# Ledger of designs, part 7: VH-VL binders against Protein RESPONSE TO ABA AND SALT 1 (RAS1)

Target 1, 230 residues: Protein RESPONSE TO ABA AND SALT 1 (RAS1), of Arabidopsis thaliana (Mouse-ear cress) (o04515)
Amino acid sequence: MPNTSSSQSFTIFVDGWLIRHRYFVEQLMCASSLDETNRISLEEQQSLVAQFLSHCLQYYQEKFASVSLAGDNVFTFFCPPWFNSYAKLILWVGDFKPSLVFKLTEVSVADLTRHQKDRISSLKSETRRKEREVMRDFALVQQSVADPPVMLAARRVGAVGMVDGEETDLEEAMEVLKAGMAAAMNNADQLRCSTVGKVVEILTPPQAIKVLRTIGQLHLRLRDRDQERA

## First folded at step 5 (VH-VL; framework fv_ramucirumab)

Design c53 (from a4 with heavy chain Y109T Y110W)
Fold by ESMFold2-Fast, scan of step 5:
Structure c53 (fold): chain C 230 residues (1-230), chain A 125 residues (1-125), chain B 107 residues (1-107)
Amino acid sequence: as target 1 above (230 residues)
Amino acid sequence: EVQLVQSGGGLVKPGGSLRLSCAASGFTFSSYSMNWVRQAPGKGLEWVSYISTSSSYIYYADSVKGRFTISRDNAKNSLYLQMNSLRAEDTAVYYCAREGIAVAGTKYTWGMDVWGQGTMVTVSS
Amino acid sequence: DIQMTQSPSSVSASIGDRVTITCRASQGISTWLGWYQQKPGKAPKLLIYAASSLESGVPSRFSGSGSGTYFTLTISSLQAEDFAVYFCQQGNRFPWTFGGGTKVDIK
């Protein structure tokens, strides 16, 4: 429980996952760089898209399990040490903000049809609404647990020690907060995966390959700690 | 071609043991979390156990903790449920089920989209 | 544990009827909800994922809605093959929990 290193276990998983991730990013880069005469078959494009999405889903499934078991380590997922300091501008609930996917789509694909643009615009509005819902639900958890610690702190001006039941109230508030943080993270990650999947559904396979390449590259760049640590 | 094929099961006395197997084909088994779900005769569905993609995280229903062990062999594309100290109330059809969907192109939801055919476990004297 | 309550437990309906099944979670689960169909002697089949997304190959007469604690599954025009038991399931927190089921039977 307090001694369970779920974040350490997740880090070990990610180290292996990143090796395969770099391989997939290179496959996507290769596929997106081929001219029309050398383009891989439609079936192969669809397979590559499905494989990469499955690879990303594996990351979030393992993260879900780790976050759900995290206990005190849930704070680590909100302030992740594996992301560089420049990532702070685009981190939202410990990872990329789902609506960032739409900007990545726009910069990666130049040949979107009007119909695709309309569908993406609609999805973007819904995604932003859902982002607000995640934050609203988490804010409700924060406010529901704020009272016990604040009341105890206010009451203790000049108090010498714990009164019977005070430690239990504070411990209960902390458990509710940790559970609420885990829920917020899991809801945010579900929205991240859902948004990427829905965008891919709107795109053609060659467009999807370009977007997923950009997403994969971004993930690697967010984990580049060398410049900050140097 | 995506499928889960189950084997094992049968009749055992209370206190006995059984090992259920679930063989996956047609998809990348190592990319999916797996579940065991059971259903007592004429009753609803009850989740039994979960195992993450790399076996790093395992969860059990309170009713089976300490008695059942879930495991997987990604190289063999197989999922297992070792059941010890079986009780009459463990009598049920046991299903293995895949969780997390990406191969359908647009699915990122944590639903159980592929199920085994089920294996009957009867605990009776 | 998150308790999932389904209503009704059973409903008698005729072909062409609109059928609505509800599922209520004891605490907020966002959209981490699936709906399953089970026919006698068969394994459950996923119909709806993420509360409202239709599974591939599932007829468009099936739809799901809701978020948080209140969810519905609707069959807009019941067909003969739709007589089955339906279950909701939350995937927000361990342990995973199912609703008690709703039997859709012929009138």
Scores: ipSAE 0.012, ipTM 0.580, lowest interface PAE 8.5, mean pLDDT 83

Design c54 (from a4 with heavy chain Y110H)
Fold by ESMFold2-Fast, scan of step 5:
Structure c54 (fold): chain C 230 residues (1-230), chain A 125 residues (1-125), chain B 107 residues (1-107)
Amino acid sequence: as target 1 above (230 residues)
Amino acid sequence: EVQLVQSGGGLVKPGGSLRLSCAASGFTFSSYSMNWVRQAPGKGLEWVSYISTSSSYIYYADSVKGRFTISRDNAKNSLYLQMNSLRAEDTAVYYCAREGIAVAGTKYYHGMDVWGQGTMVTVSS
Amino acid sequence: DIQMTQSPSSVSASIGDRVTITCRASQGISTWLGWYQQKPGKAPKLLIYAASSLESGVPSRFSGSGSGTYFTLTISSLQAEDFAVYFCQQGNRFPWTFGGGTKVDIK
């Protein structure tokens, strides 16, 4: 059974995951730089794409377990310490905004067919609608604690002399808030994973490798903590 | 071909022990969380245990906590359930099941999308 | 724990019939609900995930709907191979919990 906090256990996992992540990004960079004559086989390209997607899904599975099953640090995942200070300003529900994937696709791939562009346009519209749904649902969670400064201040003062009913109500309110935040995070992560997966399905393997390389490089950039050290 | 193949099980007396095995093939085992689910004769499904991709998070149903131990060996693509201090009420078919988050990266869902064939465990009255 | 209440416990139906099975959660679970089909002596098979998404290889006559606490599985035109036990399962909160099951029998 884990004896550490969920965020501490997840931080330990991420350290190992980042070593493997750097390896995959290097493989994608190598593969994306090859011309037609030096291109690896279609089977090798598909294998690399599948391996990288599996690697990314491992991250989100561990995050889900940490947020939903270990419960005690859900708030940490909305502004996580493993991201640098600049990344924290552009985060959407604790990680990248799903629609960013479309901008990365446009920057990475110059040879999209009309059919691919049409499919991406349709997916982009669906993704933006789902982003609004996640934000709407999260706003309802925030609204459920409608008077946070006054209520929290009053309850902190009352904690010294609380009666039984008041103490139980406070505990229940915190569990409802944690559950709502976990649900919002999990819904956001579901949209992140599904958006990347659906984009990859629209692309050819060489195109997918270029997009995944760019996504992988961005993940490393957002997790670079060195700029906060003095 | 994505599949889970189970082995182990059998008849054991109350207080005895058994170890169930589940061998994965056709997918990247280390990228998926795994579950054990059981079904008593003529009854419904009961979730037993969960293990995350790295074994960092492990959870048990209250009915088996302290007696059962879930583990995995990612290098061997294998999942295990060590069952100690077995009771008559543990009699059931035990299934290993993959926690699905993506099929070729196109869907995200936490649910059990691939199941083993099941292993019968009978604990004598 | 989230309690999953499934109804009916059994239903008798004829080939071609429309069958509807209901599942209620004791707490809001958003769309974190799956439906499984189990035939005698076989492992369960995932039919529907995320409350309404059809699993690959599952016939289009199966559909799911619902969000929050109320969910339904519908079989629009029952076929001979659909006589089985059906279970709902919530994946919103640990521990995972299943409904009691609905046996779909031939009339």
Scores: ipSAE 0.154, ipTM 0.669, lowest interface PAE 5.6, mean pLDDT 83

Design c60 (from a4 with heavy chain S31T S56T)
Fold by ESMFold2-Fast, scan of step 5:
Structure c60 (fold): chain C 230 residues (1-230), chain A 125 residues (1-125), chain B 107 residues (1-107)
Amino acid sequence: as target 1 above (230 residues)
Amino acid sequence: EVQLVQSGGGLVKPGGSLRLSCAASGFTFSTYSMNWVRQAPGKGLEWVSYISTSSTYIYYADSVKGRFTISRDNAKNSLYLQMNSLRAEDTAVYYCAREGIAVAGTKYYYGMDVWGQGTMVTVSS
Amino acid sequence: DIQMTQSPSSVSASIGDRVTITCRASQGISTWLGWYQQKPGKAPKLLIYAASSLESGVPSRFSGSGSGTYFTLTISSLQAEDFAVYFCQQGNRFPWTFGGGTKVDIK
């Protein structure tokens, strides 16, 4: 049975994206080495940083397109099957919480200047403020639907019978929630991308490579299963 | 001069083994992923194997999995393909190829931009 | 495996002609596609990466377009050195797979 839903298309995309992601993580690991003889030039370091940021941006652009095309898959993106069980415990609006980037920076870079630390601290405060704005907007979307769409959907599927008109009300409520969730997810993804980009701008290329390596490794951990699935 | 120079091909009987070598020069070998691609006489291209920059990620075509082993020595700027349990169907010119890592704007890059000259492997009795 | 289908398998053309080669993927591959040129007895040469980006040193008469499952390679004004076999290749998912090739011959 062929099924052309956008969530299945996105799953297919993610399979290929993860293979390319492993490639970039390996490049970042190699480039972060201390060996001056084999270290790539400053220009090559800047290019690799730009390449990895573009790779990450493509993930979110494809996700946006998938959600926009189908609408019905936005529920799936809040609890994606391509994430392992551990990942689902730390998800914030379907993916990593933007302020996590600051902890990853702290873990990855030991040689931050005072000026860089000050800039990062300021950005961290702004990012946390924007995270609260995303959550406030999302709460308003949830409030606009009397019952959670999952409850309405569950009632529809599991109910003994439906009264005429309840189906129309359910469909309308689900469309409102889909649109609102898509908007919240888009805002969250934009914040994720802008936070990573702004951190990279504060850092030197060698420092940025270390941070991006850590971010890339985290993405692999979130999507890889504990055991090989074959 | 950015270059890949191959060696190690030849004639071997079914069930035999060969080791192909690919020597890189003119670029920082350790920062590029590498591929092996083969082409049977008069036929199209078939991807054989991939190895990431530090050997962390290795992939094989199903037709060679379990029989071929890709490896690299970054200190020697060399890529290898150990071919065991060779079959008549493995007869081909084998190419090593460097995988490019350039991205422009929001577009990504996938392409094999530098290739070796090819090594003929003939499996016949 | 993602199957790559090229059309036509061969084309006869004259110098100055516009030649278009198509490549179809059995599944969506976004823009994870390269085009290669191969001359007899030689290794393939990368022409186009990321479906539409021209490789350094490749003449501007070569162009690529497409995304998803449908891609084209165009040679705007065929030159004598362009008579070769052309291959598309997807880099979206292992195994990497190539199209069957399109032979561009002299008319």
Scores: ipSAE 0.000, ipTM 0.463, lowest interface PAE 12.4, mean pLDDT 81

Design c61 (from a4 with heavy chain S31Y)
Fold by ESMFold2-Fast, scan of step 5:
Structure c61 (fold): chain C 230 residues (1-230), chain A 125 residues (1-125), chain B 107 residues (1-107)
Amino acid sequence: as target 1 above (230 residues)
Amino acid sequence: EVQLVQSGGGLVKPGGSLRLSCAASGFTFSYYSMNWVRQAPGKGLEWVSYISTSSSYIYYADSVKGRFTISRDNAKNSLYLQMNSLRAEDTAVYYCAREGIAVAGTKYYYGMDVWGQGTMVTVSS
Amino acid sequence: DIQMTQSPSSVSASIGDRVTITCRASQGISTWLGWYQQKPGKAPKLLIYAASSLESGVPSRFSGSGSGTYFTLTISSLQAEDFAVYFCQQGNRFPWTFGGGTKVDIK
């Protein structure tokens, strides 16, 4: 019976997922590059958008399972080795910052109506508020490590010898920290997915295809190991 | 029509085995995580097991761990629950349900939004 | 495991009444909470997801609120078809756990 760590299982899953991802990105690129006379039907555009969103949500469902069951490997998801060095520097809670979606929308779509711009502006304000809530909750997790009892338990590990029960207290504190980190990441990923979905809901199918193409390409760029030449 | 259709229940003696099946139609089965949830007669809902979209991640309730095995066949759009070493306290209606972050049209959501009709499992001598 | 406590266990109400059901989590679960309706002999039906988002096809008289450890499901004007048992469920941490249920009886 082979033993595989949660983060190693996720990497294996992603290798297969990336094959389908490249296929969808190519379909989105094709669809977004066609002029109006060669545009695919509205029904086909809606289908492609729905399929690509479902494909992306499969990634986050597998990541949720991995993070929730990571145990000793939870820290790997905050500094993930499957992203290149540039990506690691710009990550927010181990992945893209939700509000980045608005910048990608602005870059990808030139024909937003005033009503769409107003709806996006409102959503952007709500998203930034929710980003602050994720950070606040994570700060509480960090404070739990800084609390005197946890700090005392940590200092005792470095001391000569351990008193019976102190190692158990430290282990319990570490489990609380790991659970808090997993919760922060899962809340961040929920916000990432909901932000993309709500933006797509504001857009027309041709606009959504352009935005999703850009998002899909960004994911590939963040995993491009050619940029890592340290 | 999005639906889950269940089969495979019945009456078994303690220590016996049953395999429950759940057939999905009307959606891309491989994009959803799946759950089994049970309900004893006159009691509340109890979550039993979870399987991720690719079968890479599986979780069980402590009450069934080591006795039940969840599995899925994405090519056949089917979910299974192999139940071994059955006990009287396993007597319940068993539901399959899809969950996780999902998209319908342009909407996203998280929850168990589609459920099977339920399959009765009775463990009695 | 996260314990989910529902109150009340049962309530009797008349058509048109406002019904409130509460759910308390033993630890913070942010908004990872769903509400389900179960009618006799039927599978549960999702009403509310993410604590406050109304599921498609669910009547607007249903609403959810709360975050962290305290959550509320409200039926603003009870109808005959609302006779059912209601359950909350946390999706914050495995194992998934349900509240004990609240039975809503029509007087």
Scores: ipSAE 0.277, ipTM 0.718, lowest interface PAE 4.4, mean pLDDT 84

Design c62 (from a4 with light chain G28D A50K)
Fold by ESMFold2-Fast, scan of step 5:
Order: structure tokens, then C-alpha cells, then sequence
Structure c62 (fold): chain C 230 residues (1-230), chain A 125 residues (1-125), chain B 107 residues (1-107)
């Protein structure tokens, strides 16, 4: 019988979050499918967009708390058990790649103005630059573990009799690694949230609803276990 | 108008208890994690406790763990700090502070951006 | 716990001076660092988040830089309203920890 870890607490949170998520996705689907006669007001569209963004931010707020807790479970977020096999193949730092949002925007919205296209193009370039920065910083974390002093400390574990300080040196190196991994995840999640929010700001409310519907549907698909073979 | 309004401070003897309250208005309280931060007279800031948006994650500074309890009531837009077994070294101004991820185009951040006015807690015999 | 060390503990400066405050973390915190300003009898005010991002409404004379373990807050041209205590705070790992503070006083 397992003890509740930060990862298990997050899984329990996600179970409740997914119930609310399915409800929001259905509202977005309904709103995006209405004809001119039955279209909801711009104020109602703006409210729905704000509510869904708040719902998504709650997910990343809870994930940040879980990831920031010191512990061995930080590695679980890089290969999370709550995603299906398909999702695991397309993950970038344990979740969706921020630039994927631009592809989802293109398939969801056909009526972008030239001004919107220019703003999205600029944002796409900035997002890709920031993705490279996240990966560079992550590579530096990996390199710090591979540095000779850390490798020497790890090599001496299990020796007959420990030299004074060797076990504490290894423990310190592991804490540095866990801290770096969590920072990488949190930086990646910040870029995910920022990218979605900036795209929504560029779009009109009807366009934003279409994009958020597609994003919400993708999240459900990535967590669908029916297609995973034993 | 985004604000946090605090109440519940006072003078208490060592071993006593106090409950601090923090009332939020002007924003969706249930979308933000909350903190308690204290400052002893003439000293720096010390983080006390954190509670996530749904109370799923709660953390305490080692100095208060087992004695203080953070809680929130999202329906009432309120944050609480129950302080038991108070010690002289708990004497401080206590602040509640909002912590969250806000994204509105170019604004994405994580920090304590909205603070209550502070509540003085004095523990003295 | 991650220890945050600020220097100097105090600085005396004149209007128009450039003031630089340093903050060092005992562990790599990436860019998860904020800077706060506190005036006597008031709650702290967020100036900089994520090491280098200026909070809305904060004058452009304030800037932050750094990543990893070394961070700086710079006031490019000190004004009368800037005399205060400044604190750094890491948000990378629980518990959240603050630097000891830097008091900026008038000469």
C-alpha cells in the first residue's frame, strides 16, 4: 500500500480536474459550433475564454507545487504515468511542446488577419528561441551530473568503508540534480502557459474559442487509455 | 481593485493561540496559491506557509510545523492561519500574500504580487 | 534549504546614484527569483519577477539580472522614493527563502 507522494497527490488532483476539463471542452465545442442566429455574445465568449484559461492555469499551479517539493518523484514528471503511449512519444520536457500551439491555431482558425499573422509569426520565433533556452539550461544540468567530481562520488558508493564526506557529497549532488530538473520542468511549463495566453491575446474571442477547443480536445486525447495496448 | 485585508492579530501569552484571517477581493481567489510571510521587529522576511489553489498542497517552515495550520475557504474568498503553542520568537508582523501564474499576452510571472497590510502578533508573558 | 545571501547589508547613496544589490543562492535556482521593496511600516512590493522581468507599474530605472546562483538588482538613477529595504526571494524550492535585506539610506 503506497504512501501519498507529491506525484500521487498530483494524480488525485488531475482526476478531479479532468471532470471539470471535459465540461469546459464541451462548452467550447458548443460555442464554436453555433450559427449566427444562436451565437453567444462577445462578453459571454470572453468570459468562457477567461474561465478556461483559469482552469488550465490551476493545473500548472498545482503541478508547480508538486514539482517544487524536494524529492525523488521529480523524475516521474519527465515520464508521467497519466499520459497514454502516443502522448509519451510527442512529449517535450514531460508535456506538450509550446510551439505545438501554433500548429493547433492554424488548423482551428482560417480567418486570421495579416496583422494577426504577423504577430503570431513574431511570437512563434520568440517561442522557438525560448524552447532552445530551456533545452540549453537542461543540458547544463545534465552536464553538471556528468562532471568528474560527481561521477567520482557516485563511483565510490558501496566501497568497503566510506571516506568521510563521500556519502554527503553524493547526496548533495543528487539534490542539485533534482533542483535542476524541477527548474527545467517549471521553466517549460511557464513557457507553455505563456505561449497559450499570448496566442489568445492576439485572437478575437470567436477565434480563441476554436483554438482552446482544439487544445482541450488534444489534452483529453493524450490522456485516453483506450488505445494503449498491453 | 485587487486587495487582501487582514485581521485577527493581538497580544497573547506563550503557549496561547491566535487565528489570523485574510479576506480577498477584486480577483478570482480560487485561481491563486496563497502564502503567509512574517517579519520580526527590525528583522527580515521569513516565509511561514503555502497553500495551493485547491488545498492539495500545503507546506510549512520548519520553525512552525506542527504548531501552525494554514487553510482557505474559496467560497468565502478567505485565507486563515491558525497559530497554536505560540512562542516569544513568533512575535512578528504577519502578511498574507497572493502567489500565482498570470498570463495576459506578454505578462507571465510567478511571485508574490499582492500583499495584505500586515497583522501584528505579539507573544509576551 | 536554499540560503539567500544579500550584499551589501546597507548602502548610503545620493539622488541620481546608481545602486547595485547582489543576491547569491546556495543552490541553482535558475531564474526563479523575485525582488521586493519595503518601505517603513508597509508591506513588501514586488519589483522584479523571474530574475529580470519588471512588474507592471514599476519604474524602468529598476532592473534585474542573473541566473543560477548569482543575481543583481540595479537602480540606475536613485530617486527620493527609492530609499527602502530591498529583499530577494527564491521560488524554486520549498521552503521559500528570502535574503537578509539591503537597506538603501540617504547620505
Amino acid sequence: as target 1 above (230 residues)
Amino acid sequence: EVQLVQSGGGLVKPGGSLRLSCAASGFTFSSYSMNWVRQAPGKGLEWVSYISTSSSYIYYADSVKGRFTISRDNAKNSLYLQMNSLRAEDTAVYYCAREGIAVAGTKYYYGMDVWGQGTMVTVSS
Amino acid sequence: DIQMTQSPSSVSASIGDRVTITCRASQDISTWLGWYQQKPGKAPKLLIYKASSLESGVPSRFSGSGSGTYFTLTISSLQAEDFAVYFCQQGNRFPWTFGGGTKVDIK
Scores: ipSAE 0.113, ipTM 0.661, lowest interface PAE 5.9, mean pLDDT 84

Design c63 (from a4 with light chain G28D S30R)
Fold by ESMFold2-Fast, scan of step 5:
Structure c63 (fold): chain C 230 residues (1-230), chain A 125 residues (1-125), chain B 107 residues (1-107)
Amino acid sequence: as target 1 above (230 residues)
Amino acid sequence: EVQLVQSGGGLVKPGGSLRLSCAASGFTFSSYSMNWVRQAPGKGLEWVSYISTSSSYIYYADSVKGRFTISRDNAKNSLYLQMNSLRAEDTAVYYCAREGIAVAGTKYYYGMDVWGQGTMVTVSS
Amino acid sequence: DIQMTQSPSSVSASIGDRVTITCRASQDIRTWLGWYQQKPGKAPKLLIYAASSLESGVPSRFSGSGSGTYFTLTISSLQAEDFAVYFCQQGNRFPWTFGGGTKVDIK
């Protein structure tokens, strides 16, 4: 439909994206299972890593466009119906928590050098600091909802009716809240993308393939709606 | 030269079986998802089946589900379509097609960029 | 299933003419759409992917546009080798579905 909501438009985009995502996860699984003797070339490994990162970046660019559109229900992205019920327990600002990438790296790679471990440790500290910044901004947005003028305007509309000035104030307050929520989501998504990219830069191509395979599989598991019936 | 060469077509009676083959050369077959697409005489294109690179994901058109089986042998660079319980309406030229997925910067695309020459399957008494 | 409807079913044109064919999806498919060219007795050839991206080796006179449910393929200056049947195809979800085809004939 030409006049569909931006969250519905994003879901439609993702239907096609998931088919290609399955392709990349399968390629990563195949590449990660090969021993040294059967390993694909370094150039092919680097190409696969770059392609998968570009694929993930496209998802978040489409999400950014959808979240940033005026008049969309940005709250849908914070409690997304496209994730299964159990997956919602691990969500942070509507998607995976960036620092989860470090745990996925630890379980996927056993042969990290001392230099790589040091770089990962430093990145982990910076990522956690940035996560706190995102949460601080989110908390400020939540406090804005609790602000007496906004809450009083909302209660007054429900109880008695709208006075012209109050209706305008409520609409303006809601636009500020939507903008703040959209900014928080977009900042969280940028942190997700940059964290994955920076981890990949620290790793060798074979190590990166193992980590990306785990990340890719996680994305599929979070969207498996049949799991709600298990 | 990137190419797909097909074989295995022919004339078969209703209820019969036929196996189509598609041999790939000039590219890394194991890196591409594959499709079967058919075209009845004088008609349009109809997608039949899809198989992912490691056979983890397989899909069929409702019209052939339960009768046709898609498979691949990456070691032999070959794609197959086993057709059972054939019906008159299955009469068509069958094409195998490679599914490209290209990434450039932050963009990616999907398309069937390389096709076999086609194999005629005629189901009649 | 997502139904793809093409129009016109046929068009008669002369060399040098601008030809436009349309494709409509029964539901929003974003830009998950490709265009194919098929000459008599031959397999289809990919022309356009992602609704508007020109496939490598395809002449610049071909262009695609649209998103959502309405798409067009344009040939800016028809050449002798362009007389063929053209098909659109959605890749948004399985099953893949094709338009009915548009035959471009000589006048």
Scores: ipSAE 0.695, ipTM 0.869, lowest interface PAE 1.3, mean pLDDT 86

Design c64 (from a4 with light chain G28S R93K)
Fold by ESMFold2-Fast, scan of step 5:
Structure c64 (fold): chain C 230 residues (1-230), chain A 125 residues (1-125), chain B 107 residues (1-107)
Amino acid sequence: as target 1 above (230 residues)
Amino acid sequence: EVQLVQSGGGLVKPGGSLRLSCAASGFTFSSYSMNWVRQAPGKGLEWVSYISTSSSYIYYADSVKGRFTISRDNAKNSLYLQMNSLRAEDTAVYYCAREGIAVAGTKYYYGMDVWGQGTMVTVSS
Amino acid sequence: DIQMTQSPSSVSASIGDRVTITCRASQSISTWLGWYQQKPGKAPKLLIYAASSLESGVPSRFSGSGSGTYFTLTISSLQAEDFAVYFCQQGNKFPWTFGGGTKVDIK
């Protein structure tokens, strides 16, 4: 079972974070009103956008800190128990794939200018390139885990069991793996945050509010757990 | 300029009802979650109820569940607490308080930053 | 429910003194903690949010620290206007819960 030794620092943080997340999603829903007379000021729109982005950034900063400072097990973040079964199947490095943001933007905003579409297209290409870089780095981490045990097994043709000292070697390999996975997770989360932030920079405040509302609502929906893990 | 003004308190017999009102001014009421907090004479603070900005999430202290109802009217910038089946132990000053939720850089701002003046509710035979 | 325990229940201090108030949660609450000041006959006032962040307009002599289950409010040099009751409050899970309060009064 993932992290059964003590209270999971990240899960405790997220309980409070979700209450504030629901607040921001409600605010984004209200601010996305169609009637110009009912719109909040431009300054209030910009403030809400900035606050929601900071709120999302804090989630990922706290996730990394829970691993690096609080001792939470990084392996659980690649198969997180707080996402429903469907969400777990579509996750990329433990959370949403950054390029999903572009599809959510298309669904949420109908009035993009040609200039905005060009900027988004360029950003999409850059984001996909960076996604490939994260996956290459992660593949190297996975290979580093697989290679030593596989090579040892191949060299021990006809041998059985572990020899003295192999348990210590495995523990050292697991620490290297954990560090590599934490780095991959952090790189993926930085790309998630930067992609959302850069999309918001391209959009007008009303457009940004619609996109962030969709992102926030999706996050809440994906966290409804359809069953507990045994 | 930013303020919450309360009304609706008074003396009531056990089993009676009262409706407390809290009128907001000087800020965008619809952008804040609201709380009711009470304080019995000479005692500490006890949280009573919470309502989110669009009334989607509502919570109550166990001591008042089933008897009290929190509600808000964003068009009128008003918060309400309907208190039914009042008991002697409900005697307290009741405060409405807005909950400031914002993020500055990487820091969360969360807390009850603006409070009403308080309304005395006395339940006595 | 998350129980919040404050110590001491009261403290007698002189102007210029350093005053420390402690708050303990019955279970971990991360940094979801605020501190409030209440003067006689008045509504409470928010002093500190997120365990350690000073609310706008609150004097720098007030500071908060802690995470998890142990939190501290410190007044580095007590002033006449600081004689009041102080409360901690957890915002990690509903129901919100307050500490029992600490009365800071004159020696």
Scores: ipSAE 0.743, ipTM 0.894, lowest interface PAE 1.0, mean pLDDT 86

